# Ledger of designs, part 6: VHH binders against Transcription initiation factor IIB (tfb)

Target 1, 335 residues: Transcription initiation factor IIB (tfb), of Methanocaldococcus jannaschii (q58192)
Amino acid sequence: SVDYNEPIIIKENGEIKVVKIGELIDKIIENSENIRREGILEIAKCKGIEVIAFNSNYKFKFMPVSEVSRHPVSEMFEIVVEGNKKVRVTRSHSVFTIRDNEVVPIRVDELKVGDILVLAKELPNIEEDIEIDKKFSKILGYIIAEGYYDDKKIVLSYDYNEKEFINETIDYFKSLNSDITIYSKDLNIQIEVKNKKIINLLKKLRVKNKRIPSIIFKSPYEIKKSFIDGIFNGKDAKVFVSKELAEDVIFLLLQIKENATINKKSINDIEVYEVRRITNIYTNRKLEKLINSDFIFLKIKEINKVEPTSGYAYDLTVPNAENFVAGFGGFVLHN
Key: E = the ipSAE of ESMFold2; O = the ipSAE of ESMFold2 at other seeds; V2 = 0.75 times the mean of E and O plus 0.25 times the DockQ between their complexes.

## First folded at step 1 (VHH)

Design H02 (framework vhh_8h5u_2)
Fold by ESMFold2-Fast, scan of step 1:
Structure H02 (fold): chain B 335 residues (1-335), chain A 121 residues (1-121)
Amino acid sequence: as target 1 above (335 residues)
Amino acid sequence: EVQVVESGGGLVQPGGSLRLSCAASGGSISSGDYYMGWYRQAPGNQHERVAIIYYSGSTNYPDSVKGRFTISRDNAKNTGYLQMNSLKSEDTAVYYCARDIGYSDYEFDYWGQGTQVTVSS
């Protein structure tokens, strides 16, 4: 089982989003008419929710969840691997490792620093026929990362030296016949855009939540890439004050066959997350059978005993796979 | 609440086979985050794990018994098994089954009384 706050990407009613596993499971159990108890486990049937799991060909796809469960817990372990990807799990839960050139489950309490774990190298790139402009997608990413809007205007701030992106933004909104006001102060440029149609679209997408909208997770590769470019403002690294947004970004990167490292740090007593895109990923093992798999193999850096976030640990059953992807960086977990 | 009772031990010749059983009562033998395992202890030695089976049915074995021992489970009968083939004198020990609750590598729920396995000519 995993901790309450572990991120998991789900598909529900045609919508793709990243949620906290504990929040998801607590809601299902609380709304269930029939809760089965098995020892200390509370188990509920699950309908209409899919999670990512690997199949017999070592490829990830969305697969239906049949049951969810929770049980009281007093002890958790945080496993940190190369790139500072991390997941909090109970001692008896199994992750996947490599032994004798085979991918096999291993209990958390059998793990040692230096052991190799299986994580997602890439996730299914869901590409529905959704019509979104590439330029809008990039600007949407920047609005979510750095901008704001109200009923009257969208506000975006830039450094003077970001001429190319400033001009791209201005040209885009001019192409939509928007009312644009540009303010200059010191080395900063502020662009205010009045466009009721775009503001209403941002409201429909719930952009004030500062999360990646479902439509982006379902969009074509080029749209996802443009969105990511907007989030990162043309750079390879980005500091997020929202852990949830950082988690969203990592899952989206995996869908476009990119990966990331994470660095948690403190700026002015605020905990922040730096996500750095990586083009080259090194693993300690290359297996002939797994060369075309969706897996990456990363070494454990730390195993830390931690306090559970809630009074419970959480699990779900994927009957056709016996595994699922969750955690900050996409760990493969046995169910 | 869950109790386990081991059975099926005995005296066998080297190269022989035995099948151990672990019957659970008062609850499920494995579920969700829990697993069922077989452990053994010879006089003067610490407990050694010889097999585990997870909720899903996935299994794991140490090198000392891999290829010779097979753990399995019948959820409908709430019973676990250990099939032991090609037994060696080194396999002589008391065998225990337990359900792990995840708090420590040696802390297990529902240790039974054990069943003695003796491999001797």
Scores: ipSAE 0.000, ipTM 0.119, lowest interface PAE 22.0, mean pLDDT 82

Design H03 (framework vhh_8h5u_2)
Fold by ESMFold2-Fast, scan of step 1:
Structure H03 (fold): chain B 335 residues (1-335), chain A 120 residues (1-120)
Amino acid sequence: as target 1 above (335 residues)
Amino acid sequence: EVQVVESGGGLVQPGGSLRLSCAASGFTFSSYDYAMGWYRQAPGNQHERVAIISSGGSTNYPDSVKGRFTISRDNAKNTGYLQMNSLKSEDTAVYYCAAEWTYGSDYDYWGQGTQVTVSS
């Protein structure tokens, strides 16, 4: 089982989004009229939700969840691998490792620093026929990462040396007959945009929650790529975002066959995450050649005993796959 | 009553075969929440796992028995099996069946053990 806060990418009612597994499962259980109890375990049937799991060919796809469960827990373990990707799991839960050139489950309490774990290298790239302007996608990414909006205006902040992106932004909004005001102070440029149609679109997309909208996870590759470019503004391949947005970004990168490292930082006593895009994913190329899968193989850096976020640990059942992808960085977990 | 019960142990000569069975009652293997393992302990030796089969059928064996032992399960009969071939004197031990709950150890169920003796 995993901790309440572990991120999982789901498909539900045609929407793709990243949620906290504990929040998802608690809602299902608390709204269920038929909870099965097996000792301390509370189990509820699950319908209409898909998660990512690998099939017999070691390829990832969305697969339906049949049941969800939770049980009381007083301890768990945080496993940190290369790139600072991490997951919090109970002692008896199994993750995947490699033994005798085969991908096999291994219990958390059998793991040691230096062991190799299986994580997602790439996830299914769902591409629906969604009409999104490529330039809008890039601007949307930047609004989510660095901007804000209210009923009157969109506000975007830039360094003066980001002239190309500043000009792209101004030209885009001018092409839509927007009212634009530019403020400069020291080395900072602030752009205020008044355009009621765009503000209403941002409201529809629920952009104020600072999460990646479902339409982006379902968009064509070029739209996803443009969105990611907006998140990273193209300057130095890194961005500082909330934990939840960092989680969203990692899953989106995996859909376009890209990856990143993550680092927790504190800026003015506010917890932020540095997401750094990487061109060449560290993998054991020999193992990749032998297994021929959607997996990367990363070494464990730390195993730390931690307090559970809630009073419960959580799990879900994916029939016939017996695995799922979750955690900050896309860990493959046994179920 | 929740339990697992082993059967099929006995005395065999070196090179012989035995099939152990593990019958579960009070819970079901029709759900994917239990792995089944076989463990053994001989006098003077530490307790060791000789086979495990996941809820979905993936198997794992230590080098000492790989190629000689085969674990399987029949979820419809709520029963697991260990086929032991080419038995050696070193395989003499009490063999335990364990139904291991995937999400923790609080609902692991262990049998009482069955004696396997390999001797001429």
Scores: ipSAE 0.000, ipTM 0.122, lowest interface PAE 20.9, mean pLDDT 83

Design H04 (framework vhh_8h5u_2; at its last look DockQ between E and O 0.01; V2 from the best seeds 0.00; counts 0 for: pae O 19.5 > 2, framework grips, placed apart)
Fold by ESMFold2 at other seeds, look of step 2:
Structure H04 (fold): chain B 335 residues (1-335), chain A 121 residues (1-121)
Amino acid sequence: as target 1 above (335 residues)
Amino acid sequence: EVQVVESGGGLVQPGGSLRLSCAASGFTFSSGSYAMGWYRQAPGNQHERVAIITSGGSTNYPDSVKGRFTISRDNAKNTGYLQMNSLKSEDTAVYYCAKVRYSGSWYFDYWGQGTQVTVSS
């Protein structure tokens, strides 16, 4: 079972989003008419929710969840692998390793530093036609990372040294006949834009929550990539103050066949997350099925005993697959 | 236009307490790439950071105020707070609330006129 705060990408009623697994499951259980109990385990039927799981070809797909569950727990283990990807799981929960050229479950209490775990190399890219273009999607990434809007205006903030992106922002909104006002103070550039049509679009996309909108998770590859380029300001790394936004970005990177290393830093006693983009992930595997899989194989760096967030641990049932992707970095977890 | 309005300053005796408020418009403190912070300036001095709080609730304080000041935030009201306890004469300054962002270093964006805090007997 998995800790309350662990991120999981889901499809729910046509929307794709990253949620805390504990928040999702607690809500389903609390709203259920019929709770089945097996010992300390509370189980509820689940409909209308899909998670990412691998099939017999070692390819990830969105697959339906049939049941959700939770149980009380007093301890968790944080597994840290290469690239500083992390997940918190119970001692008896299984993750996946490779043995005899097969991907097989292994219990957390059987793991040791140096063991190989299976994680996601890439995630399924379900592409829908959307009504936004590459230029807007890049600006949308800027807005989510640095921007603001209300009923009257959009506000974007840049460092003085971000000249290319400042000019790109100005040129884009000029092309839309927008009123633009530029302020500068202490090496900070603020661009205010009045454009009612764009503001209405931002409201429709629910940009105020500062999370990656569902429409981006469902967008064509080039739109996803342009959005990511907006978040990163054309750089290969971005420092996030929000763990939740960093988690969203990791899952989106996997959808465009990129990956990342995560470097947790303490800046003035504030924990921040540096996410560095990585393209072209190599595997030291020779079997064709493994080479062509959606998997990356990473060594465990640390196994740490930690306290559970909510006093509960959480799990999902994915019929036939018996696995799902969750955790900071895309761990494959057994059910 | 992005604006912040600080309030809650005043005259207080050494050892006293005061709570400052920061009302924001034009941005939200719940942003995934922002933090909110307080800084202060006494005449003739440079700006001094006194507190930062992130969207995740992590806080930072310089040694000069650590253990005496507490920053907090009410996302529903888009308002930040600074609880100041055990005040000293050296805490006398104009206190500013700011949007804080990181891009290679910390930047304190968007501050108002500030609120005066005076600690004297």
Scores: ipSAE 0.000, ipTM 0.358, lowest interface PAE 12.2, mean pLDDT 84
Fold by ESMFold2, look of step 2:
Structure H04 (fold): chain B 335 residues (1-335), chain A 121 residues (1-121)
Amino acid sequence: as target 1 above (335 residues)
Amino acid sequence: EVQVVESGGGLVQPGGSLRLSCAASGFTFSSGSYAMGWYRQAPGNQHERVAIITSGGSTNYPDSVKGRFTISRDNAKNTGYLQMNSLKSEDTAVYYCAKVRYSGSWYFDYWGQGTQVTVSS
């Protein structure tokens, strides 16, 4: 079973989003009219929700959830692998490893530092028709990472040295006949943009939540890529103060076949997350099924006992697959 | 329209306490990558960081106020607070609330009018 705060990417009512597994399951159980109890385990039927799971070809797909469950717990274990990807699970929960060229479950209490775990190398790239282009998608990424808007204006802030990106922003909004005002103070450049049509679109997408909108998770590769370029402002690393936004970004990177390392840092005693993009994916497996799989194989760096977030641990059932993807970095978890 | 309104300043004697408020409209303190901070400026001085709180609840204080000042927020009211205890004459300044971001350094966006704090016998 999995800790409350662990991120999981889901599809629900046509929307794709990253949620906390505990929040999702608590709501389903609390709204269910028919809770089955097996000892300390509370179980509810689930309809209309899909999670990412691998199939017999070692490929990830969105797959239906049939049941969700929770149970009280007094301890959790945080598994940290290469790249500082991490997940909190119970000692009896199974993750996946490689044995004899097969992907097999292994219990957390059987793991040791240095063992190999199976994680997601890539996730399904869902593509729907959307009414945003690459230029707007890039700006949207930058607004989510660095900007703000209200009923009257959009505000984007830049370091003075980012002249190329400043000019790109100005040129884009000029092409839309926007009212642009530029403020300069010390090493900070602020660009204020008045454009009611764009502001209304940002409201519709609920950009104030500072999370990746569902339309981006459902967009074509080029739109996803442009959005990511906006988040990272053309760089290979980005510092996030929001863990949730960093988690969203990790899942989106996997959809475009990229990966990342995560460095938790303290900047002026404030905990932040540096996400660094990585395009080098290593595999040395000979079996064709593993070579062509959606998996990456990473060594365990740490296994630490930690306190559960909510006093409960959470799980879900994916019929026939018996797995799902969750955790910071895309762990494959057995159900 | 993004607006911040600082309040709660005033005249207080050394050793006293004040609670500053920062009411925000047009954004929320709990969302995204935003952090909120309090800054102060005494006549002839540069702005000094006094407190930062992130959306995740992490806080930061310079040594000059650590242990005496506490930053907090009430997400339901979309309001930030600075509890100031054991006030000293050196704390006399105009206090500003800002939304802040990090991009290699901490950057301050949008200042209200500020609220005057005067610590004097």
Scores: ipSAE 0.012, ipTM 0.466, lowest interface PAE 9.0, mean pLDDT 84
Fold by ESMFold2-Fast, scan of step 1:
Structure H04 (fold): chain B 335 residues (1-335), chain A 121 residues (1-121)
Amino acid sequence: as target 1 above (335 residues)
Amino acid sequence: EVQVVESGGGLVQPGGSLRLSCAASGFTFSSGSYAMGWYRQAPGNQHERVAIITSGGSTNYPDSVKGRFTISRDNAKNTGYLQMNSLKSEDTAVYYCAKVRYSGSWYFDYWGQGTQVTVSS
């Protein structure tokens, strides 16, 4: 079972989004008309929700969840692997490792530092026939990472060294006949855009939540790539974002066959996450060559006993796979 | 959905005081990496940061308001405040409450509609 705060990417009613597993499962159980108890375990049937799981050929796809469960816990373990990807799990839960060149489950209480775990290298790239302007997608990413808007205007701030992206942004909004005001002070450029149509679109996409909209997770590769470039300020290798946006970004990167490292930082008492985009994934390349899969193989750096976030640990059943992807960085977990 | 609603603005004479309120929904001031801040915009000017309070309670002010303005929060009511004392005509602006984050610089997001503060005789 996993901790309340573990991120999981789901598909529900045609929407793709990243949620906290405990929030998802608590809602299903609390809205269930029939909760089955098995000892301390509370079980509810689940319908209409898909999670990512691998099939017999080690490729990921969305697969339906049949049941969700929770049980009281007093003990939890945080497993940290290379790249600082991490997941919080109970001692009796199984993750996946390699034994005799086979992907096999292993209990958390049998793990030690230096053991190899299976994580997602790439996730299903769902591409629906959705019309999104590539330039808008990049600007949307930048608004989510670095900008803001109200009923009257969109505000974007740049370093003067970002002249290419500044000009790209100005040209895009001019092409839409927007009212643009540019402020320059010291080495900073601020662009204020008045465009009611775009502001209404941002409202429709719920951009003020500062999460990646479902439409982006379902968009064509080029639109996803452009969006990510916007998140990373055009060409930056890293960004500082909230934990929830960092989780969204990692799952989106995996859909376009990219990866990142994660570092938790405290800046002026604010907890932030540095997401650093990497062009080369560090993995056990010998194992990756032996197994043709959507997996990467990363070593455990730390196993720490931690406090459970809620009164419960959580699990879900994917009957045709007996596994699912969850955790900060996309761990493959047994169910 | 994250929403903030500002109130408490009005017309006040120089040297007077006002207390602005920021009611938040969809996030809490003691939650995670989120901070609450106030910024203001006078006609014809760009917006400027006025005050920030972090989830841990640390505060930050620009020199123009330091000692005169105090930012605070009430976690039970999920409401932030800006106490403004010794008001000057140059403090005239629309004041906005925002959810704040750090991303290489301070960013004000999840802005409300604002509350007008006018300091004049």
Scores: ipSAE 0.011, ipTM 0.427, lowest interface PAE 9.4, mean pLDDT 84
ESMFold2 (binder alone), look of step 2: mean pLDDT 77; pTM 0.776
ESMFold2, look of step 5: ipSAE 0.000; ipTM 0.347
ESMFold2 (binder alone), look of step 5: mean pLDDT 77; pTM 0.780
ESMFold2 at other seeds, look of step 5: ipSAE 0.000; ipTM 0.196

Design H05 (framework vhh_8h5u_2)
Fold by ESMFold2-Fast, scan of step 1:
Structure H05 (fold): chain B 335 residues (1-335), chain A 121 residues (1-121)
Amino acid sequence: as target 1 above (335 residues)
Amino acid sequence: EVQVVESGGGLVQPGGSLRLSCAASGRTFSSYEYAMGWYRQAPGNQHERVAIIYSGGDTNYPDSVKGRFTISRDNAKNTGYLQMNSLKSEDTAVYYCATDFWSGDYELDYWGQGTQVTVSS
């Protein structure tokens, strides 16, 4: 089982989003008419939710969840691998490793620093017929990462060194017949944009929650890439104050065949996450069954005993796969 | 073709210090895109890793050198370093720099030719 706060990407009622596994499962169990109890386990049937799992060809796809469960816990372990990707799991839960050139499950209590774990190298790129402008997608990413809006205006802040992106932003909003005011103070440039149509679109997309909208997870590759370019402002690294947004970004990068490393930092006593984008990834595992897999193999750096976030640990069942992807960086977990 | 070239080896007396350098060419990399490690091999022995800097910048050392050796990287120069302090006779070996893209490979694939370190009484 995994900790309450572990991120998981799901598909539900045509929407794709990243949620906390504990929040998802608690809602299903608490709203279930028929809860099955097996000892300390509470089990409920699940319908209409898909998670990412791998099949017999080592490729990821969305697959339906049949059951969810939770049980009381007092002990949890955080596994940190190369690139500082991490997941919190119980002692008896199994993850995947490589042994004798085979991908096999291994219990958390059998793991040691230096062992190899299986994580997602890439995730399925869902592309629905969504008509969205590439330039709008980039600006949307920047608004979510760095911007603000209210009923009257959009506010974007830049460093003076970002002249090219400042001009791109101004030109875009001018092309939409927007009212633009530019303020310069010290080394900072602030752009205020007044455009009712765009503000109404931002409201529809719930941009104020500072999460990646479902439409982006379902958009064509070019739209996803443009959105990511907006998040990163043309750079390879970005510091996030929101762990949830950093989690969203990593899952989106995996959908466009990119990857990331994570560096947790403390700035003025505030915990932040630096995500560094890796735009070309490969594997040199020359095993026939692994050469075209969606997997990356990363060494364990640390195994730490940590306090559980809630009174419960959580699990779900994917009947045709017996695995799922979750955690900060996309770990492959058994059952 | 990625090339890795070590330098800075030599003869030192016990208790002395050396800094080894590892210059990469044919590819520009940063601490987040590549892992870089230092390995050594004494005559008649298998090679062993004495330091690694992972993608993301974290480091790891075996107990035999922890507190004495420090691995670092200068991304602007595409150069890695191994600072070796309080050297002992048992540190005598050929030291190799290895690097690989963050793809998650178990052992690093791009190795240099090695540089000899001799610690004599």
Scores: ipSAE 0.000, ipTM 0.237, lowest interface PAE 15.4, mean pLDDT 83

Design H06 (framework vhh_8h5u_2)
Fold by ESMFold2-Fast, scan of step 1:
Structure H06 (fold): chain B 335 residues (1-335), chain A 121 residues (1-121)
Amino acid sequence: as target 1 above (335 residues)
Amino acid sequence: EVQVVESGGGLVQPGGSLRLSCAASGFTFDSDYYAMGWYRQAPGNQHERVAIISYGGSTNYPDSVKGRFTISRDNAKNTGYLQMNSLKSEDTAVYYCAAGYEVTIYDSDYWGQGTQVTVSS
């Protein structure tokens, strides 16, 4: 089982989003009319929710969840691997390792620092026809990362040296007959845009929550890439104040076949998360099935005893796969 | 003070060996899962990466030194090492220790002042 705050990407009623596994499972159990109890386990049937799991060819896809469960727990272990990807799990939970060139489950209590764990290298790239263009997608990413809006205006702030992006933004909103006001102070440019249609779209997408909207997780590759470019503002690394947004970004990167390292920092007494994009993923595996897999193989750096976030540990069942992806960085977990 | 300090450089003949040490003070390699690396710069050349070791012990080397150099770390002693074998004249450079959560020529939290390695007959 995993800790309450572990991120998981789900598909529900056609929407794709990243949620906390404990929040998801608590809601299902509390709304269930048929809870099965096995010792300290509370088990509920799950319907209409898909999670990412791997098939016999070591490829990820969305697969339906049949059951969810929770149980009281007094102890958790935080596993940290290369790139500082991390997941909090119970000692009896199994993750995946590699033995004799086969991907096999291993219990957390059998793990040692230096052992290899299986994580996601890439995730399914769902591509639906959507009405968001590349320019708006980039601007949307920047709004989520750095901007804000209210009922009257959208506000975006830029460094003077970002003239190309500033001009792209101005030209885009002018093409939509927007009322645009530009302010300059020192080396900063602020753009205020008045466009009720775009503001209503931002409201519909719930952009004030500062999370990646479902439509982006379902967009074509070009739209996802433009969105990410907006989030990172032309850089390879970005510091996030929101852990949840950092988690969203990592899952989106995996969908476009990019990966990331994570660094937890303290800046001005605020805990922040630096996500750094990586495009060159080295594999030292020789077997063709492993080379062609959706997996990366990372060494354990630390196994630390930690306190459970909610007092419960959580799990879910994916029939026929017996695995799922969760955690800060996309760990493959046995169910 | 917070710093890293290199030692172990010197003059050696081609085919010889040297072991460089990098001692951290004012912070620990256990802090924030710090990685450690070695970089070098020869006169007239840009800095280049020689070796990286992650907090968990995973290593990476460029082809120019792979099989000849070995990076290691002792977190309990707050010290990193570079074992250099089968040294060539092309290995002559000032060697720098770097430490940080990510270690690159542009994005390392701490840098030493360097130690000279000269390979000549």
Scores: ipSAE 0.000, ipTM 0.101, lowest interface PAE 22.0, mean pLDDT 83

Design H07 (framework vhh_8h5u_2)
Fold by ESMFold2-Fast, scan of step 1:
Structure H07 (fold): chain B 335 residues (1-335), chain A 121 residues (1-121)
Amino acid sequence: as target 1 above (335 residues)
Amino acid sequence: EVQVVESGGGLVQPGGSLRLSCAASGGSISSYDYYMGWYRQAPGNQHERVAIIYSGGSTNYPDSVKGRFTISRDNAKNTGYLQMNSLKSEDTAVYYCARLPEYDSWGFDYWGQGTQVTVSS
């Protein structure tokens, strides 16, 4: 079982989004009329929700969840692997490791620092026919990362050194016949854009929540790539104040066959997350059977005893797969 | 080397109470890698588990003592405890403190020398 706050990417009613597993399961259980109880377990049937799991060829795909469950818990363990990817799990839960060149489950209580864990190297790239322009996708990423909007205007702030992106933004909105006002002070440039059509689109996408919209997770590779370029403002690393947005970004990177390292740090007593992009991944073990897998193999750096976020630990059942992907960095977990 | 030492045993009347202590040296009484427990053995009987407290603070008791015995620890004092209430004659035994690895591959068992508890009128 995993902690309440562990991120999981799901597909529900055609929408793809990253949610907290505990929030998802609590809602399902609390709204279920027919909860099955087995000892301390509360179990509810689940319909219409898919999570990412691997198949017999070691490839990830969305697969349906049949049941969700929760049980009371008093302790939790945080596993931190190379790149500072982390997941919080109970001692009896199984993750995946390598033994005798095979991918096998192993209980958390049998793990030690230095052991190899299986994580996602890449996730399924869902590509629907989306009408969003590449330039808009990049600007949307920047709006979510650095900007804001209201009923009358979109506001974007830039460093003076970002001349190319500033000009790209101005040219894009001018091409849409927008009213643009530019303010400069010291080394900062602020652009205010008035365009009712684009503002209505932002409202429809609910970007005030500062999360990656479902449409981006379902878009073609080029649209996802442009969106990521907007989030990172053309750089390899970005500091996020929102842990949830950082989690969204890591799942999106995995869909475009990029990976990331995470560095948690404090700036002016505010906890922040630096996400650094990795486009070329090297594993510490060359396994011929797994060369074409969607897996990356990372060493455990730390195992820490931590307090559970809620009074419960959570599980999903994915029939025939017996696994799912969750956690900050995409851990493969046994169900 | 790690060592654990029990204290607090003695003679009590049925229905009485005792508090046993287990002091650790050379290592923590409980940590991520180790949990602690209390075990007992009476003459002619096998060793049996009395109480366990895991690193995260959860506890486990056999039905024979559940509701009567309480295990606890103070990591700052590096000491574990067993509060025994409503003692019965069948609780008479030598009580052992153990510091046990939470994962079989990560450590060794450390057992105390035992402390005698006698419940008699």
Scores: ipSAE 0.000, ipTM 0.084, lowest interface PAE 23.1, mean pLDDT 83

